# Ledger of designs, part 28: VH-VL binders against q86l99r1233to1411

Target 1, 179 residues: q86l99r1233to1411
Amino acid sequence: SNKESLPFRRDVIEKVINHLRENSLDTEGIFRLSGNMESVRGIVKSFAHGEPNLSFEVHNISNALKHYLRSLDPPLIPYEFFLMLLDARKNEDAETIRNIFWKIPSDNRVVLTLLVDLMVKISENSNVNKMNSKNLSIVFGPTILKPRTPTLDRMALMTETQLQCGIIQTFIEDFHYIF
Key: E = the ipSAE of ESMFold2; O = the ipSAE of OpenDDE; V2 = 0.75 times the mean of E and O plus 0.25 times the DockQ between their complexes.

## First folded at step 14 (VH-VL; framework fv_adalimumab_6cr1)

Design p4 (at its last look DockQ between E and O 0.57; V2 from the best seeds 0.00; counts 0 for: pae E 15.1 > 2)
Fold by ESMFold2, look of step 14:
Structure p4 (fold): chain C 179 residues (1-179), chain A 119 residues (1-119), chain B 107 residues (1-107)
Amino acid sequence: as target 1 above (179 residues)
Amino acid sequence: EVQLVESGGGLVQPGRSLRLSCAASGFTFSDYDMHWVRQAPGKGLEWVSAISWNEGYIDYADSVEGRFTISRDNAKNSLYLQMNSLRAEDTAVYYCAKAEYYDSWFDPWGQGTLVTVSS
Amino acid sequence: DIQMTQSPSSLSASVGDRVTITCRASQGISDYLAWYQQKPGKAPKLLIYKASTLQSGVPSRFSGSGSGTDFTLTISSLQPEDVATYYCQKYDSAPYTFGQGTKVEIK
C-alpha cells in the first residue's frame, strides 16, 4: 500500500550505488543473499531521511537498496512506462525499449543507468560473485518495474512477471545499445 | 527450529482437484524461495515447481505445467500447490522444500504428504 | 532439457569400503550440483552443494567433486548408517532435475 511508500531521493540512491560499486563486485551472492532484517530496516529508514547509513556489512546495504527501491511510489520506472515496456519486450524490440528509456524523467534515468551499470559490472564478475544477468533480473524486475494496478489473474501475473524480468535482463545484456 | 509441514494429501479420483499446503516456521519465510518436489512410490525424486521469495519467478516441470499452480502467502508463512486434472501418474509423496533465493538446492525438506490418484 | 544420469543404479559394499557414485549432465552446468541422501521412509537430506561444499552437520567421510558435466560423490569409509539412496540434482536453471538415484547397500 501507499501508506508504506517511500519518496524518491536521487542523491541517496547514487551514494548507495556508488558504495556498492566500490565494495560488492567480489561479494558472493550480492543482491541475492539475505541480510539481518533489523539492520536492513534501520538502513532503509536512513535512506528515507536522506542520510544514508552505510556503516554495515555489504549484504545489509544491498538488501536495504532492494527494499528501498521496491517501496518507492512512484517506482523507479514510472507506472506509465510499464505496459509499453512489456509490449516492446514481447516483440523482442530493443530499439523501442531504448526509445522508451530516453522518455523516462531525467532523475530516474540517471539512477536507472547507475543501477544497471552496477548490475553489468556484477554480472561480468559472476564467476567470482555467482550473480549472472538472469539472477540479477529476477531480483530487480519486479522491484523497479510494476503496474499501478496489479492483476488479479494468476496466469496473467506469471506472464507479466516473466516479461518484467526479461526487460531488466535486456537492460543488462544490451546496456551499451540502450543506455 | 526451521520446520516445514505439508498437509492436504489424500485419496482422490482421476480428473479431480486437490490443494496442498505447507506451513513454515522458524525462519523469515519471505526471504526464501520455495519448491515442491514429489516422489512416486518406489521411484526417484521429481522436481515439480518453484516460486521465488518475492513471487517474481514461478516455474513448473513440463509434466505438470498447465495443471498445477504454485502460490505463497508471505503474511501467513504458507506455500500452496493447486493440483487440477489429477492423473494416476501424479500419485506421490509431495514435499515442500526451502531454498536460498540465490541457489536452488533444498534444505530443509518437509516430511511430505501422500497424494493417491486412483479410481 | 538437461538430463542427469547416475551410475551405478545400485551397489553393494562392505563397511569401511570407499564408495564412488557418479552423476553426468547432458550439458554443462558449471558447479550447480547438489547431492542428497534419502533413507527409507524419510525425507531427503542435503549432503553437498556447489558440487563440493559439505553441508553443516554432514560427516566428513562424504565429499564431492566435479564441474561441467561429470560429478562424483565419494564416501571414504562406508558406515552402516550410510545405507540409503543417493540423488544428484542440477540447479543451474529450471528444471531443477534429479538423477534417477543410486541405492547403496551393505553386503
Scores: ipSAE 0.000, ipTM 0.499, lowest interface PAE 15.1, mean pLDDT 89
Fold by OpenDDE, look of step 14:
Structure p4 (fold): chain C 179 residues (1-179), chain A 119 residues (1-119), chain B 107 residues (1-107)
Amino acid sequence: as target 1 above (179 residues)
Amino acid sequence: EVQLVESGGGLVQPGRSLRLSCAASGFTFSDYDMHWVRQAPGKGLEWVSAISWNEGYIDYADSVEGRFTISRDNAKNSLYLQMNSLRAEDTAVYYCAKAEYYDSWFDPWGQGTLVTVSS
Amino acid sequence: DIQMTQSPSSLSASVGDRVTITCRASQGISDYLAWYQQKPGKAPKLLIYKASTLQSGVPSRFSGSGSGTDFTLTISSLQPEDVATYYCQKYDSAPYTFGQGTKVEIK
């Protein structure tokens, strides 16, 4: 489906992340459980307009952020870094992943740092919210790291997805080393 | 009512392939991780494979790694298990199982489909 | 890999008896343990998750306890309908290994 890409708004994302940092750390299934889709759509629209509506329940807000990030073109992690990161992950090369991260454009890098920081905080409270690093990586892997050209082969796609998630997991678990 | 219905089981010769399906209903399929668990006749339960709700995580038991492929179609509320290079020891009732949102305990289970691998 | 060992493999008890099944993990799995009941010819049914949380609809005579490596499933008063094989399962991480099962019969 030709979903129109939304503009990248660092300021909006930061506000949303900050809100979630303050209000979602103990929320069971944060970013995983579905919200009300109508509400989510509305919230996403508010992002696009530059003024995030944060009056909604935290699941709706988190899902809105997820959907918004997913709609970005280019993705939060730009296309040019996709293959490099996947290769680094295949080789279990955290140093290369770190080096690649620091090549990401500054605004993207800042947002990515904030986002992963949020994930770290969430994961640290996984005993309550049930969202550990793996679970979060599954949510965000395909969301913020995508190929420019969709992978058509089913098996290749699954492998790709796993690598995407693995990279995000690395970001979370090795946060202080990478960021 | 949450329901899982497996299909595709049958008698096959060693080395052949078989594809199992699991039809899910009564819940938002796309939100849940799904697993395959098998049980050889008269034996215990053995976890086979897992796939996350968005396919970001896939895993296999060592016994089936490289031979079996788990997949899902969320649009069709379906879980699949492609079984290649089947062996006699793969003979079992295969259950599809729904995991909880956050953890990998299983509820509910399908009624299972029997796969018999015999020459 | 973590090994899951149940004890006993089988038991026979009278109606009304207290039945205890143990499950031991070779390594600590915190409370990431589930118990299942499987009646003959039927699919497994979840009884307990998080080591001690009773699944909705399960009779209160079932209870689970334990953490780390040692876990217990208890049936406070065995009923005829409880004749089944019971399995523990770890889900701390893959593989999601089951115990070998404990067959419970009525005398």
Scores: ipSAE 0.027, ipTM 0.645, lowest interface PAE 4.9, mean pLDDT 93
ESMFold2 (binder alone), look of step 14: mean pLDDT 95; pTM 0.961

Design p5 (at its last look DockQ between E and O 0.03; V2 from the best seeds 0.00; counts 0 for: pae E 9.8 > 2, placed apart)
Fold by ESMFold2, look of step 14:
Structure p5 (fold): chain C 179 residues (1-179), chain A 119 residues (1-119), chain B 107 residues (1-107)
Amino acid sequence: as target 1 above (179 residues)
Amino acid sequence: EVQLVESGGGLVQPGRSLRLSCAASGFTFDDYAMHWVRQAPGKGLEWVSAISWNEGYIDYADSVEGRFTISRDNAKNSLYLQMNSLRAEDTAVYYCAKASWYDTWFDPWGQGTLVTVSS
Amino acid sequence: DIQMTQSPSSLSASVGDRVTITCRASQGISDYLAWYQQKPGKAPKLLIYKASTLQSGVPSRFSGSGSGTDFTLTISSLQPEDVATYYCQKYDSAPYTFGQGTKVEIK
């Protein structure tokens, strides 16, 4: 929870997502299964320094991407979009979610599109890799969509988490409409 | 090798407090949800509490809600259970357990720590 | 809350026998069910998840079946080392409730 934040590097994230798109679609438990702890932390540091090292087994790379995205401040979906997206999800309003997506800054929007497209491709092969849209939404919901200030009330935090996951699930399931 | 080691159990009088710890090693601790499960002497397993990797999901069994607080310190690879207002029915071996990010089956479990609440 | 009821509470069988333990949920839980083995004085060990998927390293004589409300753990040929208490657990949502357990002994 109290880790030093990492800089957003669009070019690094694009390289990592493209690598995973080419190498992970048949991998059972991708983004779920552990990597080697030392390797994952080293790979995350390479992302932060702009020198991504992708010469590792694919679970180490997927875990590194997951941890890198979780460590971004501001997050991949900037803080100012958090409440708008949660409200749109609460109202089941995919049109508003689409409109909000297109207001996200260009660099973040490109990366988000590539990331969700990867999730779509993984979920389409879930019979092999065992990762459907719900599984992926649990991994990525709180990872890329966060409030500026931590929510202290436990029940509010549970509701918030459900909505965060729901937004990612909507992105995956309605990809062609939203993106 | 994934390892979970509980500590902090002991004998305590009703109404008092106790704090359990679970030290984790051999995996990326902040990737996983963590749980407490307890077992009263000679009885079955009872789920107690859950906490997600980022603390965004916290939940409790009805029997302990309002009295117990689960927490974690990801920098120290540690899980905690603060147990307040202890009752005789809280007497049990307390296990910490690792869950996956998306499903909540438990693998592995720690060895457990005994809490006895008795006057 | 969803209750989990195991049957029988205990059983005794001979080495080589086929053993069947059932678990019933009071409401549907899809296939979000796990089975655990607990030997005396030890922590539980995961056997089966998602109702029917065998955990790595678990002997193939163990199998699971069912969905919805009715679930079964089967030991195709009981061995002496299978003497233990077996628990089912739902994990569709909190609470992550266990059955009361089934104690398995050798005659």
Scores: ipSAE 0.006, ipTM 0.600, lowest interface PAE 9.8, mean pLDDT 89
Fold by OpenDDE, look of step 14:
Structure p5 (fold): chain C 179 residues (1-179), chain A 119 residues (1-119), chain B 107 residues (1-107)
Amino acid sequence: as target 1 above (179 residues)
Amino acid sequence: EVQLVESGGGLVQPGRSLRLSCAASGFTFDDYAMHWVRQAPGKGLEWVSAISWNEGYIDYADSVEGRFTISRDNAKNSLYLQMNSLRAEDTAVYYCAKASWYDTWFDPWGQGTLVTVSS
Amino acid sequence: DIQMTQSPSSLSASVGDRVTITCRASQGISDYLAWYQQKPGKAPKLLIYKASTLQSGVPSRFSGSGSGTDFTLTISSLQPEDVATYYCQKYDSAPYTFGQGTKVEIK
């Protein structure tokens, strides 16, 4: 199905991430708790126009970012890196993950770096916001790292999801090594 | 042994509807995505539709989008294809096919059921 | 959409001959390619997946190669039972398009 994908807007993402860095670190359940869907849709639309509407409550903004990232095609982490990363995760090979990361296109790497940096900051305050590296990885794993072809069987999808999350968790926990 | 058996094919007039069924056995049906693939007489293979194990993902070829509906009943180990607004170009043998782990190659295939759309 | 083109459309060869069928994708599909054999009046049978992995139970005379846009199915020594139409199929993403098929006959 030809799902309409929003264009990749690095400038917009950076603005949103900066806003969240300043306003969401102490927010309980940031990126996990849902916002108002109508507001979220409106914010996402503003992303497409190049000027993010950041006048909303932080859960709405964070959810908008999440939804926007999810809608990207290709994903923030391009498809060609999907299997390589999963394989590296299976082998618990952080070095390979790092090497793969640096092969990602530059704009994507910049955004990914900013995004994971935000996650690191959030996780450091997990005692307050209740979003540790694991919780964040659950949110963002399937959001930014996807296969070209959807995994449609149950057991494979389960395993895939675990690996996706694991990779994001590695990004967060080994941020200084990878980024 | 893994087995897929299609049924429900027949002769129908254009604009009519038909429902195909596929009975699966020999494997854990509700673990796998299932697909329909068709083949017009004397022609090649054409992917028609896909459905995930829990119907969370459904997809269609452009040629059948809006007219066909894929569904499944995991309790009955059955796959279905509701075909509405049938056209002459829908005439084909319809195969149900099991997708493999992680990717979308097909194994095995059913023997197919013939759908003929003619005035 | 990505187009899948097989060549040749048909061929005739002698028993024992080496047969090569080509499948070309209009865009890169990595190794997301499968090969099927379909005998007259029968359902397709999987031969190769991931471009080069032989399906269990398939004779070793069948092999697949290629990546990206160009793929090849090879029968090292054609046997009478290999008379069939062969299809390539991409599964990098939907739609899961098949090649137009290659009919293989024995002289």
Scores: ipSAE 0.383, ipTM 0.782, lowest interface PAE 1.0, mean pLDDT 94
ESMFold2 (binder alone), look of step 14: mean pLDDT 93; pTM 0.950

Design p6 (at its last look DockQ between E and O 0.93; V2 from the best seeds 0.00; counts 0 for: pae E 9.7 > 2)
Fold by OpenDDE, look of step 14:
Structure p6 (fold): chain C 179 residues (1-179), chain A 119 residues (1-119), chain B 107 residues (1-107)
Amino acid sequence: as target 1 above (179 residues)
Amino acid sequence: EVQLVESGGGLVQPGRSLRLSCAASGFTFSDYEMHWVRQAPGKGLEWVSAISWNEGYIDYADSVEGRFTISRDNAKNSLYLQMNSLRAEDTAVYYCAKAEYYDTWFDPWGQGTLVTVSS
Amino acid sequence: DIQMTQSPSSLSASVGDRVTITCRASQGINDYLAWYQQKPGKAPKLLIYDASRLQSGVPSRFSGSGSGTDFTLTISSLQPEDVATYYCQKYDSAPYTFGQGTKVEIK
């Protein structure tokens, strides 16, 4: 991607997450359904400037958060943890995943905790919003966890993506154990 | 109009491979989870495989796990099913089906392509 | 895995009759159930989703009800064009299992 990375702003992310926690739990397809791209771009821009514009419809805000997180470099989960997490997921080792999580830098860890907590709450209301742990994991897997160097092999990429999503699913489903 | 068109079906011998394709049009293909569902002659519907919009979720029925590979090319609006080690019981009309953004009911379905595995 | 069982496997009714098809899940699947119509030689068509939501374009004589384990598809007044096999399908989680189908014919 040729997109410019945006600065990591913990305070902004927390505000956005809190807003979504309060206003999006019953929203069908939250984080999955697309918003208005112009609005989304504008909201993302507001994130970069340190003051999130939360006057928009929740789909626009959720998409903005998704795009913002995706643009981070390093990603929300720093690169150095990528392979370790994937390996742990391959081995279905939740304990190792937990241990790795607690090695993540504090600000990132806090944001990750808040984000996954939001996902948990959303998933608990999946009967209404239709966003279960799987769906959320598909959205956020490659968004917040990615390799430093892009995987070029088609099959390897597919496997990688599944593992990424699986890790996020583990975060959601085993939230109280990991976080 | 949303349309799915399967291709690649045919007659093959057991143990051989076949690759099915599904061409999608009339919607933003890259936004949707896609599935394969098959139907043996005179039988019911059987879910075969699923792939999410970003390939983050891929799943298979137990009956085809390890033999079939689902993939997609969003740039080409195409869904694929690589079928290896084909068996007689794999004989069926294979449908590609579009799921909703977040739910897994199927709409629409393609018209299907017939795969016949016979010696 | 959750088993999906339809009843009856087949039925014959007269035009104008009320037709009821049942689908039972071996475990609770909430309202994650869809109904499809498949006419001979054609692809399945979605009728109902979320157990009771009528898909756009589907005649109002079709309705779905139920939650948990027991679901029903009803055709309030059977029409000749309704001759088909009907399938229920769960989508609470994979696998996305279909019922065995119910063949509906006209007497």
Scores: ipSAE 0.018, ipTM 0.601, lowest interface PAE 7.1, mean pLDDT 93
Fold by ESMFold2, look of step 14:
Structure p6 (fold): chain C 179 residues (1-179), chain A 119 residues (1-119), chain B 107 residues (1-107)
Amino acid sequence: as target 1 above (179 residues)
Amino acid sequence: EVQLVESGGGLVQPGRSLRLSCAASGFTFSDYEMHWVRQAPGKGLEWVSAISWNEGYIDYADSVEGRFTISRDNAKNSLYLQMNSLRAEDTAVYYCAKAEYYDTWFDPWGQGTLVTVSS
Amino acid sequence: DIQMTQSPSSLSASVGDRVTITCRASQGINDYLAWYQQKPGKAPKLLIYDASRLQSGVPSRFSGSGSGTDFTLTISSLQPEDVATYYCQKYDSAPYTFGQGTKVEIK
């Protein structure tokens, strides 16, 4: 597997999300279409070093954000919240999901709010950009919500992935209630 | 050339199991949502199951839920359908289909594999 | 679940005729509708996506229209090679339901 992990840099993530909010809402396939791999790799390194380089075509920036978030250890939603969020999703309990969200550390909570707000804005324009809440939840579910110890059982992994995506979909669809 | 090749169809008795495979080539399989669609002889098309590229979304038609399991192996460019507790009503040509990454219209389709469930 | 009512179930027309097939959703699906052509013994072939967008390689005599609940596939001048069964399909959300099909024949 990939052994790289990257530290959480709130200020970098805020700058990147703000850039995407200003430049990506009309972009077809945003967060789903690939970018230039060499460019994306270089941009991710600039994020990790605290100096985000945003002078690239928007798909390269969105792919760099995905890669950066995927590489965070601990993830954007800290490990301790994984099981409780999955259990709340199984019970279709948006009130509990809301209560859990407000327990996560404030820096993570601010970034998560900005990220999900971006996803809401993209999904509201999905007729143009083709990225609805389902599509975005598939991209971001396992990216930002991960177990501390991944299961090796394939059926359990499939179930966990479905729940991870479902939580992000709930965040997007119930944004104003949860956040 | 994008190709989808199904295999694993055949004649089975009711209550038995069968596993279908779909081998994909000519595109980056791990980028796309994959589906099974079936067509009973002389009948129309019926959507069966979906699996997203990262397996975060899996869904089934009501008629097969609890009996069929969709899966994929992105390293092998392969899609699977495990069909348990087969019934006569499951007799159909089963098509593997690629959805566009952002919408669920199907292009291309495989040529299908026939599953016949009869005593 | 949203039901897809396709009509007619079959039709016969002469070469050169305009052919119209309709598809009705029981609830609004915006433009999340596709049309397929299927010849006997063959897999379906995508013709139209997003209700009105022509897939690459499909002849321009095929067109689609509609939004919301009422959709139409039109063949402006029927050709011998257009003999097939045609299906609509919704994809706003699961299930990804097909219409029952329209068989098109030459008189």
Scores: ipSAE 0.006, ipTM 0.606, lowest interface PAE 9.7, mean pLDDT 90
ESMFold2 (binder alone), look of step 14: mean pLDDT 94; pTM 0.954

## First folded at step 15 (VH-VL; framework fv_adalimumab_6cr1)

Design q1 (at its last look DockQ between E and O 0.04; V2 from the best seeds 0.00; counts 0 for: pae E 17.3 > 2, placed apart)
Fold by OpenDDE, look of step 15:
Structure q1 (fold): chain C 179 residues (1-179), chain A 119 residues (1-119), chain B 107 residues (1-107)
Amino acid sequence: as target 1 above (179 residues)
Amino acid sequence: EVQLVESGGGLVQPGRSLRLSCAASGFTFSDYYMHWVRQAPGKGLEWVSAISWNEGSIDYADSVEGRFTISRDNAKNSLYLQMNSLRAEDTAVYYCAKAEYGDTWFDPWGQGTLVTVSS
Amino acid sequence: DIQMTQSPSSLSASVGDRVTITCRASQGINDYLAWYQQKPGKAPKLLIYDASRLQSGVPSRFSGSGSGTDFTLTISSLQPEDVATYYCQKYDSAPYTFGQGTKVEIK
């Protein structure tokens, strides 16, 4: 495929996540509320160049991270793990999900661990920021866990989306067990 | 100004279907959970259904599960409720409501649309 | 499912009186509770969210308190325009159950 994708930059992602950990835990609607799209695009470009521009307000930065992750090909969670995870979720099998996680490539695991850790911290402050594990999972499910071939059927897509979100929710709620 | 306007209500016979719509304006529709709440004549409020931003999360009250389908079109700023196999006990004013920052409190509410199920 | 129980179902008080409505959840719902006011023939209006936060534009005579399972809506000085039915609602998770409602009237 000739689709343009941004390179996977572990170092950049870690910097952005650390920034958000320090500055976004009490931000209402973090990762959900939209930022300025022009600013977001600029920040995403900075990610690609290896030096994240973190001088913007946290909604712009969080949205930039979200958009950046969504643009990765392969996704943060590689395609080969997609069906396995969905099947595990269907069976409500946290142990299998854990086992699958530890088969993910090391760089991806590190980033995923940091990202979910951030989600856990955000969710713990959901009384203030209004972003619980469910809301966060809805944001990141389709963003970091996606099939190689998109589903065209609406009902099937809805079911798939629910499972994607469910996996991320499991990551958040069972963080210490899985990671 | 944030506005929600329900439509599609009317008189229907038991077993029939009806589709309600809610038109949203004055806010970024795709940023919010949406809900349906109904109120039978002279009775209290009953939550019916909820839908997340991109339909990634959907919930129904037990009383309507399997019969009602909630959906949304963010491009059209519209919320829908497909009601199948209608029963007399489904007779109510149906409200759409916006929720803040996900699945939280409801504000504002539409003015409602009346659905009457009668033979 | 979590049950939401309001008390009383109805009350009548004089203008200027202090009015208290209670809402009890059968299980803990933290502070994920809202109070609504509904006047006859009108849609509900949000009064209080997160158990104790007053919605913008709502008179200060309204207040909410409580956490966990027991919640209270208080009108410090009842006014004629406060004649309505009041509902509590949980939003900790689905279902988003309402209380049965409390009808408030003026003597």
Scores: ipSAE 0.016, ipTM 0.608, lowest interface PAE 7.2, mean pLDDT 93
Fold by ESMFold2, look of step 15:
Structure q1 (fold): chain C 179 residues (1-179), chain A 119 residues (1-119), chain B 107 residues (1-107)
Amino acid sequence: as target 1 above (179 residues)
Amino acid sequence: EVQLVESGGGLVQPGRSLRLSCAASGFTFSDYYMHWVRQAPGKGLEWVSAISWNEGSIDYADSVEGRFTISRDNAKNSLYLQMNSLRAEDTAVYYCAKAEYGDTWFDPWGQGTLVTVSS
Amino acid sequence: DIQMTQSPSSLSASVGDRVTITCRASQGINDYLAWYQQKPGKAPKLLIYDASRLQSGVPSRFSGSGSGTDFTLTISSLQPEDVATYYCQKYDSAPYTFGQGTKVEIK
């Protein structure tokens, strides 16, 4: 994708995640269902300028958060951790995943912890909202964990995507061990 | 300079309540797990309670579960321990401690505040 | 819950002696173990984390080893300022249990 990068604003992301924690746990399809694209664009603009506008229906806010996180450069999990995490996931090594997480810069770790805690809360209420850990990992895997140079090989891309999702699923399912 | 300063200790009768505070400075308080650890006079260290940066994960030692409540106010850089139904065995110096890189080892510790529970 | 047992409970040694303190977990805790030093009337101070990693500013005469269930703190050459009580602590998960402590004194 040829989308412009946006600045990392920890305070904005914290406010948005806290808003979603209070308002989205009962929402069917949260983070999976679409919002209104014009509203989402306006909300993302407010995030980028540091003044988040959260006076919208919750699907617009969750989609704005996804688009904002996808547009970060470097991503929420910085590029240098990509291969280490994929290797640790490939070996099914949750201990190494935990150790790598704690090497991530502090501001990024705080935001990642907030985001994964939200995903845990959503997944615990999946009987109502229909979003389990696997569903959430598909949304957030490629969004927050990505290579500096994407592969063009379809088989390699499928393998990397499976591992990216697996890391997020491990974060959710082993939250209290890792975080 | 990272500092943790406990307060609120004192002499209290069994069955009464006491609230401890820990004031933090020199670091971004809202990024870190915080703990209470106690030490009875002349005895070893006993972990009491932990709270995550966002209050999403809270744990207690069996000896205090149901009687003590840990909390934090990230806007005030403050950690609290509400101690109800106090017993003589709760007599100790209470330390506040910061977990390094989350819920891990403790560094630094506060100076401690003494709680004495006796008639 | 995982129990943490330190040995010995106390020891006396001469300046310059090699001192070894052990800590045993009742179940495996990988390398999620720290060692603390506490002097009378003072708060504990971190010496070693992740079983073997020396905290910055701690003298190199301190070292840690072990993984799983058996852990060792070593002082290669005891100094007068090392008179203290030493504690191990697990942090693999809650509860974050301490060992009973080892009091180190100069003969």
Scores: ipSAE 0.000, ipTM 0.456, lowest interface PAE 17.3, mean pLDDT 88
ESMFold2 (binder alone), look of step 15: mean pLDDT 93; pTM 0.953

